# VH-VL binders against Thrombospondin-4-B (thbs4b): the designs that were tried, part 3

Target 1, 176 residues: Thrombospondin-4-B (thbs4b), of Danio rerio (Zebrafish) (Brachydanio rerio) (q8jgw0r23to198)
Amino acid sequence: ESTVYNLLTSPDCLPDLLHGGLAEQGVTELYILTTFRIQPGTGNTIFSLYNPRDNSKYFEFSVFGKANKAILRYLRRDGRMSAVTFNKLNLADGEKHRLLFHLKGLEVGHPGGFPHSQGALPVPGVELHLDCRLVETLRDLPAVFNGLNNHQAVELKTMQGKAQEGLEELKLAYGD

## First folded at step 4 (VH-VL)

Design s33 (from b2 with heavy chain R50W; framework fv_barzolvolimab)
Fold by ESMFold2-Fast, scan of step 4:
Structure s33 (fold): chain C 176 residues (1-176), chain A 119 residues (1-119), chain B 107 residues (1-107)
Amino acid sequence: as target 1 above (176 residues)
Amino acid sequence: QVQLVQSGAEVKKPGASVKLSCKASGYTFTDYYINWVRQAPGKGLEWIAWIYPSGGSTYYNEKFKGRATLTADKSTSTAYMQLSSLRSEDTAVYFCARGEDYWGYFDYWGQGTTVTVSS
Amino acid sequence: DIVMTQSPSSLSASVGDRVTITCKASQDISNYVAWYQQKPGKAPKALIYDASNLETGVPDRFTGSGSGTDFTLTISSLQPEDFADYFCQQYDNLPYTFGGGTKVEIK
C-alpha cells in the first residue's frame, strides 16, 4: 500500500486526542487511528509501518482470535524489537473496534531530549486507546521518528485473512 | 504455481568463490524477501542473509558478513548469493526461501544447491 | 542472538502414535515461531506459523502451541509420511535462528 499522511478527521469521541498532532519542524508526534472487525477464530496482522528502502518494520499490530490476544511490536531506538502481548483485549469478537495509537518521540532541537541529559528528558512512548479509553502506556522509545525526520517515506501495509477483509479504516496524522 | 528453482551443484577448492542462483516464478518477485539458509551434511539449518528485491536492501548474519554478497535481478526474477573465501566447513546444501513482509517465516523453499569444498 | 533449544534430538515411533516435540527460546519471542518438516534429500516444508497457525495443505493432525519461551509441535496420530526431521524457527528478531532438529524414525 501507498503512504498516507493526513490530519485526522476527529471522531466524536476522540476530538481532543487529535489536537496537536501536526508538527512544524519534522515529525515528533504521530497518531495512528484504525477501525477493524475481526471474526472469532481468525488472526492476522492489522497493519505494519515499514521503511520502504530496507523493508524494516517500525511498528506492527496483530490480532489473533483463536488465542484471544493482540500483539504490538515496534522497533526501539537501540535496534531491537519490543513485543507486547495484550491477553485481556477481546478484539476478535465480530464487533467493530476503534484503536488509536499515540506515538511520541524525542523533540527535535530540545536540549533536554538528548541522551546525555537525565531527569529533564521528554517522556517519549506509546499510548494505546481502545474505544475511547486509554488501555496502556509504553515508555520504550520508538524508532519510527528517525525515518520520518530524515524525510524517508514510511509505507502502510495491511495483511488480511484469506476470506474476509477486517480492516475498515487506517489513518495517520503528522506534522511537517 | 509458486516456485523457486536453484542452480546446479558446485565443487570448489578452498579459497575460491561460488555464485548460486534462485529463479522465482508464480508471484510478484519484488513483494517478498528472499532468504538464504544452509545445511551442512547431517546438521541443522543456519540462516545466512536476506535480500528485498524491490530496493536491493540486504541484511547479513554476522557470521557471513564480508564473505556473502546478495544481489537480485528484477528483470529475470532471479536472486543470487556469492560466497567468497570458501573453507571446508562451507560444504553444505544452500537453500533460498521466500519470506513474507508481515510474517517472517519461510513459506516456499528452493530445492537446494549442494556446494562441496575440497582440496 | 536468540538460541532455540529443541528436544528430543531423535525419537522412534509407530504409525498411530502421538508425537510431541518441544522448542525453548532463550528470551521471550511472543508467538513468532514456525515449524518445518524435512524429508531426506528434500527442502524443508512449512507446517506451522505464528506458533499455532496451520499452513495451507497441512493435515490437521499437526498442531502447534505455546507462547513466550516454550513451544510444542504435536502429531496426534503419526502416519507413514510423517517420518522426517522437524525444525522450529524464531522470527522475532534478526538473525533468524533454528532449533537443532528432531528426527522422527520408525520403530
Scores: ipSAE 0.005, ipTM 0.494, lowest interface PAE 12.4, mean pLDDT 74

Design s34 (from b2 with heavy chain R50E; framework fv_barzolvolimab)
Fold by ESMFold2-Fast, scan of step 4:
Structure s34 (fold): chain C 176 residues (1-176), chain A 119 residues (1-119), chain B 107 residues (1-107)
Amino acid sequence: as target 1 above (176 residues)
Amino acid sequence: QVQLVQSGAEVKKPGASVKLSCKASGYTFTDYYINWVRQAPGKGLEWIAEIYPSGGSTYYNEKFKGRATLTADKSTSTAYMQLSSLRSEDTAVYFCARGEDYWGYFDYWGQGTTVTVSS
Amino acid sequence: DIVMTQSPSSLSASVGDRVTITCKASQDISNYVAWYQQKPGKAPKALIYDASNLETGVPDRFTGSGSGTDFTLTISSLQPEDFADYFCQQYDNLPYTFGGGTKVEIK
């Protein structure tokens, strides 16, 4: 079971996330906004983007209060799974936190490679924003855009567990 | 109460494949990672891979990528590791171990399965 | 990959002795270190997590300390059941990696 939301209004620090015309340019940006409160000593997966046809994962974020650790797993465009640990984000402190993941992909029409645009190259990767502040940048190409632009099924799902109990908001919005 | 019970010893020839099982009980199987770790005779511990049984998501140590394949059967609460193209250097005791979510340390371990690769 | 260097590789001690085992990470791993005990023919058993937290049921003579790159496991008054191999493990990043182990032997 999937949960997908269009964000009609954004927090003051976010750009307008209601972009039109996905059919014309394909998905080039993906925003995942989540708000949660994790008690120390608890944790689990906050959300996952996955292919419901084969249950393969594109993008998965988890917070663990016992270790005070967050981990991001995501499928790269080359078909390899990456995992990145964030040890500088104090997310399991019993307080409300808002995270924004800004995923930057490639223009439609260039599968397997970096596309050229008219005088500009895309900036592929993942930016992590904590409470409207950029705190991490990853420069690996996320495969979810290849999935979306090649008409593969992509769904957003929360995983059950103690971290799920603290989940207050989970939103996904597409950019042109 | 929490138990991980592994399959019995295996003897294989070089080039063969082996599939090991790890049956979990005493907890909700889908709430925890299952990790695979090996220990060659007289050597230290070496991490192979992890699987999250709820979704089947896996992550492999680069050294074993392409040879190790992890699966999980939620209906029987059993995790599996297949290791292909066996070499004499793969002779080891193979452990499954429960990770508390993604925390990466292992609070419960299986008893181990001895795999011997010899001609 | 993060390399965990454990020392000494072996030591001999008597009951009642204070035993210290060290583990050094090749890069800053904060406090994401666990310690395991392994007796001959058996699986490892978790002793310490997050560098200093004791697992349930583990005697308080075991203490862990350290942060960043240098970590220590101390047994304050060695008991007969403590003669075993000990391993550190980092879980700051994948792949998870272990120290080479320390054998604690009776004199």
Scores: ipSAE 0.007, ipTM 0.496, lowest interface PAE 11.3, mean pLDDT 74

Design s35 (from b2 with heavy chain Y33W; framework fv_barzolvolimab)
Fold by ESMFold2-Fast, scan of step 4:
Structure s35 (fold): chain C 176 residues (1-176), chain A 119 residues (1-119), chain B 107 residues (1-107)
Amino acid sequence: as target 1 above (176 residues)
Amino acid sequence: QVQLVQSGAEVKKPGASVKLSCKASGYTFTDYWINWVRQAPGKGLEWIARIYPSGGSTYYNEKFKGRATLTADKSTSTAYMQLSSLRSEDTAVYFCARGEDYWGYFDYWGQGTTVTVSS
Amino acid sequence: DIVMTQSPSSLSASVGDRVTITCKASQDISNYVAWYQQKPGKAPKALIYDASNLETGVPDRFTGSGSGTDFTLTISSLQPEDFADYFCQQYDNLPYTFGGGTKVEIK
């Protein structure tokens, strides 16, 4: 139904990607690590997390070398699509880039309320780290956690051809 | 120079099938999507389907699923679309067009092939 | 399916005029809109992609703008070669869909 890979290792400057056994309490964090090399004038979708039942996209990253842009699309919890265009980041430069997406949902038990726990506040949203540097923070709640936690179909897809040939690493890890 | 050259006009009877070709040159054929779009006389553009020649992956507009079949021949850099069970409303100019990305726009277009379906 | 509603369906203009064509998506498509020009008997030619970026070789009198659901193509000073049909296209989701087209006719 869903395909999410559990991993133990991370790049030197990023948090360790640890997994426990199957989380009984649901997924509240998702890490997507990818390493790629895209030549100028080429590009394709690096990866997409989607619902195969209706072909809707939860979370997708594409690099377009011809237009010199990268695009992040993700479905928000409110049912609308967010799209961020990185037309100032030259990712199709023929060099290796390592990208980490850190997706944060609401903590289990605090689905929309102000938390009364003694710990930190829920930290919903998406952080994008490029070559060990935080380059973007997005505030909208990702809907992918609805798919993962409600046993809905969530699959990982990568494109054939150019993007696959330039894709050196794609790893997913989740936590409570 | 990037060029897409399409096959010549076709006249078919209702119920027949037609197979159109689109020969690519001036770029690496296997690195780009080929999309098929039609335009009925005096009307707008309608997307039919697409194919990625490297792997043969195809995606069809639900309206054409089961009637349209896309293939690609890498040795001749040629994409094909077969449309079966032709109806009078299939009378249109059929274009092939190149897309760089799976979810991208169409940067180069073929000249079009006129298909007329009449009894 | 995402419906693209284009207006007007036709307009008459003179050389030197400013021409504005609009396109409305039935849902939020961010900036995933392209504009095409089509001359009689010819295939469409890409003008604008990602709502506002000019395709290579396209004159800068063509401007695209908008995001979300409302998009505009503007020709700042219409030239004789600009009399043509214009179409918007969304590529946010499958199936790809086009606006109904706008015919720009000489006055």
Scores: ipSAE 0.007, ipTM 0.513, lowest interface PAE 10.3, mean pLDDT 77

Design s36 (from b2 with heavy chain S54E G55S; framework fv_barzolvolimab)
Fold by ESMFold2-Fast, scan of step 4:
Structure s36 (fold): chain C 176 residues (1-176), chain A 119 residues (1-119), chain B 107 residues (1-107)
Amino acid sequence: as target 1 above (176 residues)
Amino acid sequence: QVQLVQSGAEVKKPGASVKLSCKASGYTFTDYYINWVRQAPGKGLEWIARIYPESGSTYYNEKFKGRATLTADKSTSTAYMQLSSLRSEDTAVYFCARGEDYWGYFDYWGQGTTVTVSS
Amino acid sequence: DIVMTQSPSSLSASVGDRVTITCKASQDISNYVAWYQQKPGKAPKALIYDASNLETGVPDRFTGSGSGTDFTLTISSLQPEDFADYFCQQYDNLPYTFGGGTKVEIK
């Protein structure tokens, strides 16, 4: 049971979705799916969920074609930024790529948890899937599940100008 | 080639305002951030603010918030910084510099504009 | 704000010397550090980005290293054109902040 938002056509849903917190709504998993094509030697921010009041970033993915690298930045639950550079992903190759970001918050406690699962650390954080393959797992807890203060906002920024023609899909989905 | 060309030197009295320009060429102006940085005589570099020309979105260092105003004119590929309520401590060379979307590092810099604030 | 502490503030060196400049961040900034060279009367020029990547056109005698909080710029064999001021910059978080600078002057 998941709800899917097409961010390229309906980005205005993001403030309502994130206000009060996804965790408060019982949502502990979030998926961000993007499909894009970037020409060699070019690159830009594919998407960014950011605070327009101060341009701080909640979750941002960028590809820099000149250096042939990709960078993921996201705000952690502890208020610090996680920044990960992927210098072996050839994403500015003129071909279509599909990336899936799986964000996992803290799970609701289960009173009767199974014995074999007790004492095992959950693996909350961020997973990056490239063209249906898992390529990275990050263990830092994303802050997006904790909700926005009444003084905060969230907006979407994506590729613009001629680069925008390379962005084919950007969807956000969540479930139980 | 990429160039950022800044306006000429300014001499102002305390309390005045100054508006500096930074004309970009050799790249797509709207694809990169423009940052403003100052350097007082014999001192280090201090970041003031940035603007993303495509949207006009700005971010200001708290120290300059309320006094600095950044704008960009897409039709002329020119970024502007206005600094108001000038003090003697604002005497510095002011640089504009190009930044990538996700990188705060500045790959190309303007030549600088000297602003002198004195009575 | 993230404070960047650069050392030494100045050093004297001869052509051919190995020069090392350090920069310490007040908190973990991963590898989001750039190094700039500034000659008298001129704008800074980018040398290194992402702590260790060399900018296009910069001689390979310049190397950057480090991660987390401790960063180093090394010039393996100083040339006459390398006498200048050098600055580190963090871009992990806003506001962007610079180190205090290191003046490399002729002995």
Scores: ipSAE 0.006, ipTM 0.516, lowest interface PAE 10.9, mean pLDDT 80

Design s37 (from b2 with heavy chain S57D; framework fv_barzolvolimab)
Fold by ESMFold2-Fast, scan of step 4:
Structure s37 (fold): chain C 176 residues (1-176), chain A 119 residues (1-119), chain B 107 residues (1-107)
Amino acid sequence: as target 1 above (176 residues)
Amino acid sequence: QVQLVQSGAEVKKPGASVKLSCKASGYTFTDYYINWVRQAPGKGLEWIARIYPSGGDTYYNEKFKGRATLTADKSTSTAYMQLSSLRSEDTAVYFCARGEDYWGYFDYWGQGTTVTVSS
Amino acid sequence: DIVMTQSPSSLSASVGDRVTITCKASQDISNYVAWYQQKPGKAPKALIYDASNLETGVPDRFTGSGSGTDFTLTISSLQPEDFADYFCQQYDNLPYTFGGGTKVEIK
């Protein structure tokens, strides 16, 4: 039995905000959904969110099939780069994988305030979901929201043209 | 057929300025960065700066900031680099090279322009 | 700045030999490495990008490998036209930086 097949064909586990609009008071949540197939022994950068003025990277995901690992790199709000290596994801297996990044920032216009307390609330940071499974939670605040709220330019780019079967789907959606 | 054709050799005195050109053809000029790289005799390659012709956005290596100035003319598909306050250590071959707009490796290079700074 | 260290600085080889050149980054640069070949009096020519992808028109005897900080360029069976200088380049962060180069000479 192929568990991976059932996960890839069950999109109901993904948030409906993949087609969400713009936040009226600024962007505080960002969803990046990608579907890809990477052959064993090959590697590629799947996507990057970057500043086109200086090509600096806000958020980037790469798969290294030859080293059997994936790397997530993102700029932290304090100006330092975070790099996380995933040795257990097994993404270079010749099969389709669906990956969702859920980025959570601080409320726009309320950076030092306490949120309304009515229960257990999500902590700002980054969540990585692979084939409808939460596989990682990172607590460093991403800097990309400063760019998205018009302090700096932010664009999405891929290496799709350099991979025969690499990238099949890439979607970006905003939430508040 | 992608080509980058650079201007001819220059001989300058210390303290002078030089302006080099790089004419692009065979692709949409505004879709790619133009990078400038130098190679001094007996030394390796050193990245100077880049320009994105569509918007004119530039980024300079700190070692050349204030002395190098990059511009681009979209109507002629030509990129320019001016280097001022020339010193003897600026004697080098200067290359322009096309970069993918995000990733920055250089897939096509100009033939190079030799700049000699001598008294 | 990210420092790229190439080894060896030079090597002597014969036609048919397997040649390996290494490049080490001072920090993690993912797979953002390109390799260039330069012949005397000519501009560099791109061989490899993203650490392991062959540029169009480059013979398949050239292979690139590695990730993170350690990268290699291999020529599986050296041909007469392969005697040249070779350079690695990182494009993970600005400013872009190159290795010091490796001269491949006739033995």
Scores: ipSAE 0.006, ipTM 0.507, lowest interface PAE 11.3, mean pLDDT 77

Design s38 (from b2 with heavy chain Y52W S57Y; framework fv_barzolvolimab)
Fold by ESMFold2-Fast, scan of step 4:
Structure s38 (fold): chain C 176 residues (1-176), chain A 119 residues (1-119), chain B 107 residues (1-107)
Amino acid sequence: as target 1 above (176 residues)
Amino acid sequence: QVQLVQSGAEVKKPGASVKLSCKASGYTFTDYYINWVRQAPGKGLEWIARIWPSGGYTYYNEKFKGRATLTADKSTSTAYMQLSSLRSEDTAVYFCARGEDYWGYFDYWGQGTTVTVSS
Amino acid sequence: DIVMTQSPSSLSASVGDRVTITCKASQDISNYVAWYQQKPGKAPKALIYDASNLETGVPDRFTGSGSGTDFTLTISSLQPEDFADYFCQQYDNLPYTFGGGTKVEIK
């Protein structure tokens, strides 16, 4: 089982996403939209996508104000973890921030196919948009698409044991 | 405060098994991995295995597969490691340590349990 | 398995000295390294995580740096309480592995 939500809001920096369930050829794009406000000196895991069968994580974003960093961590299809540390990004500043993560998997029958006009990501990987600005592009195939397309369990949640008082919005959506 | 309290010292004969406990307090037990690490006399630390307490999911270092068994009791916030077919080279201090899947490092450690094999 | 090679195995230093300990991974581990301090008869204590992040309550004279395969722990001005053993650990891949340790002893 997987959890995916339609995104029908059109802020000027977000695409319109219109999918309810898995396509015949499977999910090839995943969008994660989150809005949060974290107070200075604090920090927490904002969200994770995980396999509830073994509690392994596919994709996770955390903000740690005391350490002056934000971290994106995700599992690649080869079983290795990819990590990006933003050690100068001040997201624990008491202000509202809106993040969009755009993930692209392999297209069935057309690996490395056409770039999408909405997505800046022309090949499999991860793209981060922070307050409507592209801040990073990673060209490693995310393992979460194995969960989504091979009917393995994929669920969305924040890490347990940490307060998420500043989390205002968290949505998943997929595209063709 | 976060605390991990381990069971007392054990002396075992070769071929015996030992079961060590690690009682957690000061945090939600089911939100963190419990790792088991041993220390050879002197310098070396060696990772044995980890358990996710809420689901009982375990991962073992291949060197200890078949001999180590990890369990957790959520009602008492206690993790256990059983090590069977003990040999003299299993003489060590055994630590439990809290690890978060995201962080992967061990932020809080138990005080250690000394296991002596032979006599 | 990923091998962590720690250097030196021991060093002698005086209070106020700058101490540098290195750790080399046998393959790229990104920034997934932690450093621990261990005093005789005690459990290890976390100092640094994700190569460069200071654990809560740890003095800022401790600095971690590096990425990929080469990592360094630096103590900028050694204090009497810093005489201890130090270990690096990788957590990029299972099994987790540790460096051989560095004994920091008084001159």
Scores: ipSAE 0.005, ipTM 0.489, lowest interface PAE 13.2, mean pLDDT 76

Design s4 (from b2 with heavy chain G99D; framework fv_barzolvolimab)
Fold by ESMFold2-Fast, scan of step 4:
Structure s4 (fold): chain C 176 residues (1-176), chain A 119 residues (1-119), chain B 107 residues (1-107)
Amino acid sequence: as target 1 above (176 residues)
Amino acid sequence: QVQLVQSGAEVKKPGASVKLSCKASGYTFTDYYINWVRQAPGKGLEWIARIYPSGGSTYYNEKFKGRATLTADKSTSTAYMQLSSLRSEDTAVYFCARDEDYWGYFDYWGQGTTVTVSS
Amino acid sequence: DIVMTQSPSSLSASVGDRVTITCKASQDISNYVAWYQQKPGKAPKALIYDASNLETGVPDRFTGSGSGTDFTLTISSLQPEDFADYFCQQYDNLPYTFGGGTKVEIK
């Protein structure tokens, strides 16, 4: 009914996503909730986040039914896109699915560290008012949705400026 | 076993404030949202607000925004709701309830606290 | 706000009868519907989530169905302990909203 994935055990870390804009707003954790229904044999990008100045992508989630996989892509500090692939995850089955992405910044002093590049820049021109505004405002972020034949929803939840534990996992829920 | 234990009945005068508690046990308090729902005598359920205990993040139904205030104490695993400027229409049983995986399905409920507003 | 219209507001049935309660959403909420049972003087108890999934420990005579805007709770063979109020709830969007409730009275 529910599957839990820990994205921080992957070779590629997600802290660069938060440092690109959300950490500047004092956000150390971010939740992205998506709801979708995709027909068998098809594939769609469920959502993408873009910098409005240059239309560059900094976050994207896609489902590829024919390849039986889903891919999460994000912009790294060095300006390159990285990807986390969920193999053998069939989300294009004609059923309703709920996915919760939990993004948490890397704590300073992480043992072993994650690779990073000098001179990497945050995504310019992305402004979030998370310290003063609610989820309705976060839905106004530059975002592109594909798969218009299905109802899709993105809800952003934040836990501003504080370390949080117990929420390091990606949760997936499958409907009937 | 998961339990949500609420504070005892309250009788208040119009214009007063009331603060209700909801003590959680049997699970990690900071991993679940706590929601507040009320029910007037003989009537249906009305959602008031929710809080995420670890970060203190809240969301309020517009009908209660400015009058309801949610807080949580992690050290005692207790959630609180304060409701101010009480009116007779606030006479109700107030429930706290836990979200199932943050989706808005309430898998466990407190027993309820009766609040009576009378002169 | 999403409005949940529940029907009927009350019904009486004999033990062993099949009972159906309906719930209509004012907009498409996919399958984000829960059903709760509330016995007199007590807190609601979770019965069904995601429109059709039965909560652990709930008897299999309870079934939920529907998607989009139209949802149904069915009790296949009514028992004396099923005397209660029943509520649907949407959790597709905030604020969460409930149906008006259905009172089931056993003869």
Scores: ipSAE 0.006, ipTM 0.478, lowest interface PAE 15.6, mean pLDDT 68

Design s6 (from b2 with heavy chain W103F; framework fv_barzolvolimab)
Fold by ESMFold2-Fast, scan of step 4:
Structure s6 (fold): chain C 176 residues (1-176), chain A 119 residues (1-119), chain B 107 residues (1-107)
Amino acid sequence: as target 1 above (176 residues)
Amino acid sequence: QVQLVQSGAEVKKPGASVKLSCKASGYTFTDYYINWVRQAPGKGLEWIARIYPSGGSTYYNEKFKGRATLTADKSTSTAYMQLSSLRSEDTAVYFCARGEDYFGYFDYWGQGTTVTVSS
Amino acid sequence: DIVMTQSPSSLSASVGDRVTITCKASQDISNYVAWYQQKPGKAPKALIYDASNLETGVPDRFTGSGSGTDFTLTISSLQPEDFADYFCQQYDNLPYTFGGGTKVEIK
């Protein structure tokens, strides 16, 4: 069983989810799926979870068609920013692409840490899957999915203007 | 191909307002941010604000909030900055520059408009 | 606000010299740094973006490097047209902020 939020139609629930909702639900694994089509030569932020007060990015995926690159930005738990640049990825190619972020080992579901009952524990991290291919594995988790400070505002922004027609899906999902 | 052409020099008295223009050509005006940056004589660069012409959304540096107002006219591909309550320390060259949000860097700049504030 | 500390404020060099300019951010800004060249009476011109990517039309004697908090612009063999002011800029967070500038003067 899984809970699925369509963020293109129901983005208003996201702040509550990130300010303790994931912890309340005991979430330990999270999926973010986006499906998009970007015309050649254009660039866009596909989606961004950000602080509207200072424009700081909690978790953001952007495509820059002129440079044929994509960038994933996120705020680490230690308060520092990380950026992963994907050179040689021409996602602004007029074709449909599916991008899946699979987040594992979320601590909000295990606030005291994972039990050492048997065997190896799950390794926290993020897997990036592009068109059913594993493209990247990150060994750290974005802070936004492990609970925001009560004073941190959060909003979702997505592709703007005509480019919005190319954004078919943006979903957040988790199981029991 | 891409060009940003700014309005001519202005001389204003303290307390007055000035409105500068920046006319874009050679690209789709509504697809890029327009940023405003100033440079006082012999000093460095200081970012003032940005506007996204498509929706008219703006962000202002706190130092200029309440005095600077950005607008954009999509029909003429022209961005405007109005700065009010001018003081002598507002004497500077004002530049408009094209940029994207997450890149933030400015790949094309206008030639600059000199604003002199004196009695 | 993120403070960008640029050094040196000025340097004197001869044609053919290797010139190095450094920029330090007050916090981790990943690779979101650009470098600009400004000649007297002119607007700045973009040289480098994302810390190390060369802008179109810029000679390959210009290189950018660094990540996190420490960034460097290098001119491998200074040419007469390279005598100018140089500025770094962070675009990780608003407000965007610039380094104080480096004047590269003829020796």
Scores: ipSAE 0.006, ipTM 0.505, lowest interface PAE 10.8, mean pLDDT 82

